VHH binders against Uncharacterized isomerase mll1393. Designs and how they scored, part 16

Target 1, 302 residues: Uncharacterized isomerase mll1393, of Mesorhizobium japonicum (q98kn6)
Amino acid sequence: MQTRNYLLYDVFTTERLAGNPLAVVLDCKGLDTIAMQAIAREFNLSETVFVLPPDNPKHKNRIRIFTPDYEMPFAGHPTVGSAIALAELAGESGAGIFVLEENIGPVRCAVSRHDGAAFAEFDLAKLPEPLQLEADPQAIGAALGLAPHEIGFENHRVAFWSAGVPYVTIPVANLEAAGRIRLDNQAWSELAPRKSEWAFASPYVYCRETVNHESAFHVRMIVPGTPSYEDPATGSAAAAFAGAIMHFDAPTDGISQLWIEQGLEMGRPSRIRLELTVQGGKLASARIGGHAVKVADGKLFI
Below, E stands for the ipSAE of ESMFold2; O stands for the ipSAE of OpenDDE; V2 stands for 0.75 times the mean of E and O plus 0.25 times the DockQ between their complexes.

## First folded at step 4 (VHH)

Design z3 (from e1 with V102Y A104S Y107D; framework vhh_7b18_3)
Fold by ESMFold2-Fast, scan of step 4:
Structure z3 (fold): chain B 302 residues (1-302), chain A 121 residues (1-121)
Amino acid sequence: as target 1 above (302 residues)
Amino acid sequence: QVQLVETGGGLVQPGGSLRLSCAASGFTFSSYWMGWARQVPGKGLEWVSYIYSGGSTEYQDSVKGRFTISRDNAKSTVYLQMNSLKPEDTAVYYCAKDRGIYGSTYDFDYWGQGTQVTVSS
């Protein structure tokens, strides 16, 4: 009987039963793609990570990331969660810099302790870039169940950004408006740009009013579908959102760190730290970071 | 139905001042960028100024320091205060509504009828 150890982490949180849950399957050498996909389906989490030996001995590990339905080239919460899990397993959680080999390429991760809890951050391999969007903001608001006056705040406007995964970034007036959004999947599918031949780009709804005083933005991210599903914490969307922040807020040269709160409306409070390095009014680099906490460990009889 | 109605144009002497107003209707004014553009006789249309929904402003170099754009969201009105007017400022001035979508190739979707500004002795 083959057995493999696995870990369960909640990512983008310091508290168990919050954040975005992640299964990390260890020692996956000899496991094929079909078996990894079946195990990811069995866990039925947004993503499951499989840890493999690195191709380059100087790197920490290779990881492969699967949804219940397909393999991903990269994802934010799996990267943060895996970095913390592997550092803790190795006894290196105090101050570690290492590389995780992902299908997108090598990802440099820094693990530390922040506010007394395990923290990891990674450099964005791709900086956000604007994409064409033809949909009227009033129609987008209607697809979310909002009135036209509830779309936008300050100088922020509906936009379409990608830092590898495209998102429609939608400013809403306040927390009350953000709390009332309901995605009309049929209306959205008629307006929204595609992220692939099989799927529409997800709305990333944000506002300046926040529940936690330490947060710069309050956000919600809804994946279109039948039914639609709300993600508790989305690192790839925060990366794309850096483009909207750069365009509308135009932060000054230097390093800015801001916390994004997500998942509160669906009962999984989460915090993502976005770091922007601005040079000459342009985004030179960016990082996504967050906490993660171990919830459980166990064995798979496979 | 979106409408933009400009007023305040007229004849003024060099060095004088005029205040243009644009009354907007048919859309959620507070959510959109607004701008002013002008068409000088014999030349193409040129942008003069922009004002963001939050009140931040941008100006063409030739009018910077002389013109001030502002908005009143309660009245759905955008203004252009023009000081130290020069003969070369003579043009038809148009109020324009931004499309409301960043990164679109079509940034402006509606224009007013225009108001004539003539700077002459």
Scores: ipSAE 0.000, ipTM 0.167, lowest interface PAE 16.4, mean pLDDT 86

Design z4 (from e1 with Y32S R99Q I101L A104S Y107E; framework vhh_7b18_3)
Fold by ESMFold2-Fast, scan of step 4:
Structure z4 (fold): chain B 302 residues (1-302), chain A 121 residues (1-121)
Amino acid sequence: as target 1 above (302 residues)
Amino acid sequence: QVQLVETGGGLVQPGGSLRLSCAASGFTFSSSWMGWARQVPGKGLEWVSYIYSGGSTEYQDSVKGRFTISRDNAKSTVYLQMNSLKPEDTAVYYCAKDQGLVGSTYEFDYWGQGTQVTVSS
């Protein structure tokens, strides 16, 4: 007979039943890999975290991250959510820095309070790079159900960026246009750049108009396929989008922080903070951060 | 265009060793990080190990100390040396190429056909 406690957090949100959900399984010393994979499949969330003692006693914990189908060496919303969950379990209420040992290596997390709520952030492993786009921007817009005049605003144009995972960044005229998007997977597959031989790059649709006045951008991210699905909060896309921001907005030297709202149209309002450190007009480093809130706790009988 | 061809699987007794090889073509191998994942019957895919373009490695705790991943950029080949094999290591092993890790998203983009490893008495 064994049991493991678990926590359910919503990440990139201060409100429960919003954001990107995360299951955090505690005290996993002695739990084998086959059981961890089966538990992740049972939760059926984009990722599930398993918390282990750290190898280095100066570190906070080791975590392992699983999709329903495989284990991954790193992921953003699990890192933000786990950092907050573990800080709250330890009774830590102030600003602090600690290390989570992930399979990619040690990840330094900064945990703080922002607007009275728990907040965590981490440095991007890769900075955004531009990629070649060989598709007609109007045809790309049409694949999303948008008219030509609804694509673009100011000097922003359709572009293709990667900070490890490639995204087609698509500026749209306003909130109304963003709200009407419907991905035609057949049309998208005929036009979109590939990210692999069996998958197409995802559209990351953004506009300057926002629902929350504190947001710099409103975004949607749809993963193409059969079936397609809309992600509530995508840190890797926000990282790639930093490239579009640098290219089109050219922020001044120094540190700037931007809030990105996502997931509103699919019913999981989310907010990601992107921090850009600019030196000599170029991006020197970037961070992804956000809030997380505990939704539930329970026990696994395994 | 991208091809990943795994070899080296087979039947082995508990405590035995096998070396898997993955011959890669169709992309710039030296700038890519490579991994091994396995699928146990009735379970999902479990990543086993990664090796980054610079040579740094990471392992699943269940295989750490027993498995060693390595790469030969001149031959565009990644290897998995498996020692002290256990019955629970029985699986189809897949070589995989990933685009990288950023934020909350991580994806394996390219998968090989797989090679069967059976550890039995």
Scores: ipSAE 0.000, ipTM 0.178, lowest interface PAE 15.8, mean pLDDT 84

## First folded at step 7 (VHH; framework vhh_8h63_2)

Design k1 (from x4 with A33W; at its last look DockQ between E and O 0.64; V2 from the best seeds 0.00; counts 0 for: pae E 6.1 > 2)
Fold by OpenDDE, look of step 7:
Structure k1 (fold): chain B 302 residues (1-302), chain A 122 residues (1-122)
Amino acid sequence: as target 1 above (302 residues)
Amino acid sequence: ELQLVESGGGLVQAGGSLTVSCAASGFTFSRYWMGWSRQAPGKERELVAGISSGGSTYYADTVKGRFTISRDNAKNTLYLQMNSLKPEDTAMYYCAKGDYGRWGYPTNFDYWGQGTQVTVSG
């Protein structure tokens, strides 16, 4: 039996018991995949990160990301949360850049402080691309319990975008509409495109009206399933959503930062910062960032 | 109304072969990944095999190389060809409709048939 330290963080928030929860297990050298999977199941959080020494000494650490059921090559809030956790462990109080090794490859992370709160961001490995949506947008809306007139605002329309993970982006009229959303799994399954051979794409609902005036968009992401569940903060969806923003809003050249509020309806308020670098009317690069706060620490006896 | 009706189960000697079938109705069969699960007495139900809408397959380690899952979308029918059967394969075999799935992994079902009994004598 070996004792290992672990940390719990709430990611994409500055408030404890909000955001997307994350477990970070430290000093995981010697743990095999089976053990990591079992530990992830024990924590029973959306993701658990296992920290290892880097393969490349120039990198900060290797991290492996597990859901309770399987290992992931990459995920947004685990990357952000881990970056902040590792920076804090190192006593780094200033701005810094380092690389986390993930199954997807090396991920460059920037950690800084904003108004005293830890902040981390990473570059999108893949820029968003449009995908074909065959379903009727009104039917898509109906599957969420919305009337036809509640779908869309300004020139925004239902679309299908992917920055590695595809999402059906669904603009809705306002906060009231967003708040009434209930996913009809049966209806959705008959309409939605697939994100893989084994799963349907998730709806990413958004509106221009926000609770927080600093937020550019209010969003909800619901994962189809039995049962379905709502995610408090979805980095991969924000990445895909960058495509929709570029397409419908056509931001001017330069760097723009947009805050996305999520998880409000479900009681875990979160904020994701989406940074867009636009050159020649095209998205040159994008970053996902957010805050994270330590909620707990402890020991595993395994 | 959603229905899954299994058939083809029975008694077979060790080393023998058997094919079980599942007739599906009440949903768009071709849109869903399907699977076979089994449950032996006193044991937990376990996934045996899965097949995506695109034809990709998954097998439990215990049945790899022996079992073959297939589907006929035109007939709304799922199949499991079982070869080289062993006594430990004895179980109630359930046809399962995939739910909406988790990213990259065929692990969830939301509906099962009543099952067909497969008994392998040693």
Scores: ipSAE 0.566, ipTM 0.834, lowest interface PAE 1.0, mean pLDDT 94
Fold by ESMFold2, look of step 7:
Structure k1 (fold): chain B 302 residues (1-302), chain A 122 residues (1-122)
Amino acid sequence: as target 1 above (302 residues)
Amino acid sequence: ELQLVESGGGLVQAGGSLTVSCAASGFTFSRYWMGWSRQAPGKERELVAGISSGGSTYYADTVKGRFTISRDNAKNTLYLQMNSLKPEDTAMYYCAKGDYGRWGYPTNFDYWGQGTQVTVSG
């Protein structure tokens, strides 16, 4: 038998028992892929991170990221949570920049303090791109239990975007409409585009009206399934959503920082910071960031 | 109403071959990945083969090179051709439908049939 220490963090929040929970398993050299997948299944969180020595000695660490069902090449809250967790383990309390090696490649992370709590952000490796949406936008709204007049606001329309993982971005009229969505799995399965040959893309519902005055958008992301699962905070979806923001809002050149609130309806309030750098009317770079807070630690006997 | 009905099981000698079939109804068959799982007495259920909506296939190491999964979307039918059968292949074989959006790993079924028994003597 072996033992491995783990940490439990809540990511995209300054409050424990909110945000998107993340398990961080330390000192994972010697664990094979089957074992990592089984441990991720045991935690049964959105993702579990496995910390490994870096291949390049100038980098902080390598991390592997697993859902309960498969390994991901990269994911947002695991990167933010891991960056903060590793910085705190090292006793680092000030600003710092380091690289985490992920299957997608090296990811530059900055850890600092923001609003009195630990904050991390990372550069997107891939900027959002539009994808062709074949499904009728009104049918997509109906699969969420919404009437046609509740779909869209201003010039925003249903679209399909990816910065690595594709999402159907669905503008809705207001908080009341967002609060009423319920995913009809059967209807969705008949009209949704795919995120892979094995899975349908998830709806990412957003509106301009917000609960917190500091937020630019209120969002919800529901993973189809039996049962459906609402994610508290979805970094990869915020990255894809940057494409919709650029397309529909067309922000002026310069740096825009905006907070996206998520998870309020499902009971895990979360905040994701999206930073857009616009040059010549185009997105030159983007960052995803947020806070994280340690909730627990423990040992695995495996 | 969603149904998966397996057929074609039976007793076969070690080294022999057998084809099992699954008739599907009550859903849009072509949009889902499908699979065959099996459960031997006293063992956990195991996915032995899967086929995506696009035709990509998966096989467990224990059956690679011996089993072939296929689908006929016009007939809503899933097949498993089993060759070079061994006594360890003895199990109840279940046709399975993948989950709506959480499937990406062999353990995520949201429906399966009653199964068809395959017994390999020898």
Scores: ipSAE 0.073, ipTM 0.565, lowest interface PAE 6.1, mean pLDDT 89
ESMFold2 (binder alone), look of step 7: mean pLDDT 82; pTM 0.830

Design k2 (from x4 with A33Y; at its last look DockQ between E and O 0.83; V2 from the best seeds 0.00; counts 0 for: pae E 4.6 > 2)
Fold by OpenDDE, look of step 7:
Structure k2 (fold): chain B 302 residues (1-302), chain A 122 residues (1-122)
Amino acid sequence: as target 1 above (302 residues)
Amino acid sequence: ELQLVESGGGLVQAGGSLTVSCAASGFTFSRYYMGWSRQAPGKERELVAGISSGGSTYYADTVKGRFTISRDNAKNTLYLQMNSLKPEDTAMYYCAKGDYGRWGYPTNFDYWGQGTQVTVSG
């Protein structure tokens, strides 16, 4: 029997019992894929990270990311959470940059402190691109329980964006509308484009009105399924959403930092920072970042 | 009303072949991935094969190379061609409608037919 330490973090929040939960298992050398998958199932969190020595000694660590059901090549809050966890384990209190090796490849992470709270961000590997949406936007709104006049604000319209994972971005009139969202899976499945051979794209609902004045957008992301579920913080969706922001808001050249509040309705308030670097009216680069806070630590006896 | 109606089951000798079919109605068949699951007495239901709307296929290791899943969207029909059947393939075979792809894998279903019995004698 081997004893391994694990950490629990809440990611994209500074408050415990909020944000997106993450398990981080340390010293995973010697664990095979079957064991990792079983452990991930045991934790039963959206993702569990397994930390390994890096293949390249210039990198900090290799991390493998598992859902309870399968291994993922990459995910946002596992990357942010792991980066912060590893920095804290190393006793790093200042700003630092290091590389995490993931199945998707090396991911450059920057860890820092903002007002005393740990913060991590990473560069988008892929910039958002528009995809073809064939469905009627009003019908899409209806599938969420919204009336036609509640779809859209300013010049924002329903769109379909991908930064690796595609999302249907759905602007809504205000917080009240956002709060009434209820996904009709049947209706959605008849309208929504696919994100893969096996899955429909998820709705990413957003409005300009926010609960927190520091947030630029209020968002909800609902994953179709039986049952459907809502995600408290979705980095991949924020990445895709960068495309919508560029298209509809057309930010000026320079660096813009936008906070996105998510997970409020579901009771796990989260905040994602989306940083846009705009050059010549085009998105040159983007970063996803957020805070994370340790909630627990323990030992696995496996 | 959503319906899945399986047919084609029966008794077959080991090494034999059998094709089961599933007639689907009440939903846009072509938009969903479909699958076959089976359940033997005293055992848990297990996924046998899946096919996406685009025609991509998935097979359990126990049936790879022997079973072929296919679909005819024009007829709203799902098929499972079973070759080189073994006694351990004996089970109730269920046609399954894919859910909405919660995890992005062909493992989740939200509706099953009543099943068709396949019995393979040794």
Scores: ipSAE 0.549, ipTM 0.825, lowest interface PAE 1.1, mean pLDDT 94
Fold by ESMFold2, look of step 7:
Structure k2 (fold): chain B 302 residues (1-302), chain A 122 residues (1-122)
Amino acid sequence: as target 1 above (302 residues)
Amino acid sequence: ELQLVESGGGLVQAGGSLTVSCAASGFTFSRYYMGWSRQAPGKERELVAGISSGGSTYYADTVKGRFTISRDNAKNTLYLQMNSLKPEDTAMYYCAKGDYGRWGYPTNFDYWGQGTQVTVSG
C-alpha cells in the first residue's frame, strides 16, 4: 500500500470554481491500468491525470489520461492543467518549454504567466480535417430544439471536423439560440455520425455573438448520454473547430489568436485560446492554450 | 415502440451449449452497441458481453473463451452462443441496448428486454 499525493486544478480559467476540473495524481509508478481506471472513477471528473516518470529522460514526465470509464490517448484540458501543475511544483524554475509524453506521442508544452496567472499552451499533434456529414442541418437543429432559421450565420454551416476526436460543428444564430439548446438524444442518434464504433460524435454549438468582448466565439459542447453532459471547456473540440474557422472565415496569412468562451450556461465559465498559423491560405500549425488555477491538494491511501 | 424480445433459454446440463437470441425493434439496431446481461437470484445484474455497431466485442472475464456474442443487422437480431456451461451461469439473460455512447464506453445500457431463463444443471 502507498500514499499518493493529488492536486485539483480548474483549467481554462483564472478563477477557482470555474473552468474544467482536473485531478492530477502524482508519483504513479507502480500503479497498473486497472488501478488508474478505478481512481479516475473515484474522482468522477471529466478526466484524471496520472503522472509517471518519462521514458525519455530529456522529457518532463509521462502522463496517462483517464475518463471515469476508459483511458484517452490525449486530451486538451488535462494537458494544459498538467503542464501548469508540474511547472508550479517545480517553483519559479519550472516555467518554460518542456515535453509531456502522452499515449498519442510527445506533446511540447509552453508554460508562462499571462494576465497575472499561469498559462500553458501546446502544439496540436494533428491538424483538423473535414469529414463527410450526411445529416440534414434542419434535423440537426431540431435535435437541439432549434428552428431552421436559428441554424447558421453568415457563410457558416453545419460541418464535421476532427483533429483527433471528431465533432459536429453547428453554427447557431446568436447567444439566445445557443442558450436554448437542449439535446434530444433519440433524435441525435438517428442523425449523428460516429466518433467511434462505440459512440456518436458530440455536437459543438457555436455563434459569433459573445458574452465577453475579448472572445471570438461562444460555444457549447454536449456529450450525448442518459443523461447528457455539458463539458465546461473542450480543447479537442476547439482543435476540430479550427478547421471550421479556416474553412468558413478563411483568415489571412499570419498568426491569429482567438479566445473561445465555453461553459457559461452550465455554470463553469471557461476560455480556451486557439492560435492559428496560416501560410499560403492554409493552416500550417495550431496551438491550444489556457490558464489554470490550483483548487486543492490531498492524499490517496492506495 | 422500442422492444427487445429474448428467446432460446432453457435447461441444459453442465458442459453443454445453448444459444439465446434477441429480436430488436423500434430503433435503428445497426447504429447501437448491444449487449447481454444476466441476473442470478439475489444478485445484481451483470454485463456478460457487448458488441459494437462495427462488430468489435467485449466479454466479462467469467465467460471469456466460452461465450460468443454476434449480431445480424439485417434481421435486427442479437445472439449469445454459450458453450461449456457451468451451474454458475444459471441466470435470467437480458438483451440490452447501448445508450448514446458517452465517453465511448461500451457498458452503459439504457434499455433491457424481459429476459430468457438459462438453467444449468449438474
Scores: ipSAE 0.201, ipTM 0.652, lowest interface PAE 4.6, mean pLDDT 90
ESMFold2 (binder alone), look of step 7: mean pLDDT 84; pTM 0.858

Design k3 (from x4 with A33D; at its last look DockQ between E and O 0.01; V2 from the best seeds 0.00; counts 0 for: pae E 27.1 > 2, placed apart)
Fold by ESMFold2, look of step 7:
Structure k3 (fold): chain B 302 residues (1-302), chain A 122 residues (1-122)
Amino acid sequence: as target 1 above (302 residues)
Amino acid sequence: ELQLVESGGGLVQAGGSLTVSCAASGFTFSRYDMGWSRQAPGKERELVAGISSGGSTYYADTVKGRFTISRDNAKNTLYLQMNSLKPEDTAMYYCAKGDYGRWGYPTNFDYWGQGTQVTVSG
């Protein structure tokens, strides 16, 4: 029997037992896709990462990212958590800038350190693009258990965006509305666009009101299913959400850094930093970042 | 990438000697505690020997006086010299890396190589 080591990190947090948990399985040569999917199901976390040698020798590593049910082309907290975990494995000389190979393409990561608070950010490999949404916005709100008047704020409207993984971005009136949502899984399955052959795009609910005064937005992301699952912190959705921010808020030229709070209702407070570089009224680049902290390690008998 | 690559295993007669080695890469070897573990058929993995970054050693009671762990920090290589081998020493031997490099006081191992087979015929 071979064994493989793994690490557990909480991502988008400086505190253990908050944020989005991530399993990082090391040295995954010899694992096939079926085994990786089974291991991800065993961990039963939002995602599990499998670390592989890079295809390009100039890159740090290749990573593969799995939910319990399927493989993703890219996901935010796995990228942040992996970057921090790999830098910490390399000791103090591992901090800096490097590239992780993901199914979406190469992802440039920057890792910095502060006592007890590692931070990583990555350049988006793909800027957010709008997608066509055929569903009635009021029907989408009804699938969340909200009245039509509770959908939208200011000029923000329901939209469909992707920076690699597509999300239905759903503005709601306020924190009270966001706190009341309950996904009607049947209604959602009849209305939602697909993100893959076997999966519907997930709702990404947001409002301008926040619990933490330093946050720009309060968000919730619910993975449809029976039962549905609320993700503590969703970096790939924040990447897609940058498109909605650019479209509806139209920030002025320059660099804007904003914190997005998530996971508060489900009990794992998280914060994601979104950095937007705007030039000539257009998004020139963007970064997703956050902290992560090691929680545990162990071995997997495979 | 982080790698621990074991070599030197094989078939050996009872009473004989064998040296296994582990080539390490992808981390600052000299800063971490290192060790050897083994797993015999039907048994749990057992820590056999450990060596701190500063050179202090640990041995399981079952191998004391027979096995010697050492490291060459210039070559990023860990060694286990095994003498007076017994059939009970038959196992897959794994190189291990500690996780308390720059901040740890006691050592616990958090990463393992793929292993090298040692088989002792009696």
Scores: ipSAE 0.000, ipTM 0.072, lowest interface PAE 27.1, mean pLDDT 86
Fold by OpenDDE, look of step 7:
Structure k3 (fold): chain B 302 residues (1-302), chain A 122 residues (1-122)
Amino acid sequence: as target 1 above (302 residues)
Amino acid sequence: ELQLVESGGGLVQAGGSLTVSCAASGFTFSRYDMGWSRQAPGKERELVAGISSGGSTYYADTVKGRFTISRDNAKNTLYLQMNSLKPEDTAMYYCAKGDYGRWGYPTNFDYWGQGTQVTVSG
């Protein structure tokens, strides 16, 4: 039996018991994949991160990300949460840049403080690209329980975008419409494209109307399944959504920061910062960022 | 109404072959991943094979190289060709409809048929 420290963070929030929860297990040298998977199942959070020494000494750490069921090559809130956790462990109070090694490869992270709260961001490895959507947008809306007139605002239309993970981006009229959404799994499966060989793409619903005036968009992301579930904060979806924003809003050249509020309806308010660098009318780069707050610490006896 | 109806089960000698079929109705068959699971007496149900809507296949280690899962979308039918059968393959075989891909793996199903019994004598 060995004792290992672990941390619990709520990511994409400054408030405890909000955001996307994350377990961070420290000093995981000597743990094999089977043990890590078992521990992830024990925590039973969407993701558990296992921190290892880096392969490259110039990097900060190696992290492995597990769901209760499988290992992931990359995920947004685990990256943000881990970056903040590791910076705090190191006693870093200022702005810093370091690299986290993940299965997808090295990920550059920037950690800073905003109004006293820890903030982390990382560069998108892949810029969003449009994909073909065959389904009728009105039918897509119906699968969410929305009437035809509730689909779309301004020039925004239902679309299909991917920055590595594809999402059906669905503009809706307002907060009221967004709040009424219920995913009909069967109807959705009859319409939705695939995001992978074994999975349907998820709906990413958004509207211009927001609860918080500082937020540019209000969003919901629902994962089809039995049962389906809603995600409080989805970095990969925000990355894909950058494509929709570029296409429909056509931001001017320069750097723009957009806050995306998510998880409000489900009772875990979250905020994701999407930063867009636009050059010549094209997206040159983008970053996903957010806050994280420590909720707990403890020891594992394994 | 969603239905999965298995057929083709029976008694077969060790080393023999058998093909079980599943007739699907009540949903757009071609859009869903499908699979076969089996359950032997006193054992837990286990995944045997899966096939995606795109035709990708997955097999349990215990049946890999011996079993072949296939589908005919025009007939709304799923198949499992079982070769080199062993007594330990004796089980009720269930046709399964893939769920909505929550985890993105060929291991999640949300509906099963009533099953067809396969018995392999040693």
Scores: ipSAE 0.619, ipTM 0.852, lowest interface PAE 0.8, mean pLDDT 94
ESMFold2 (binder alone), look of step 7: mean pLDDT 83; pTM 0.842

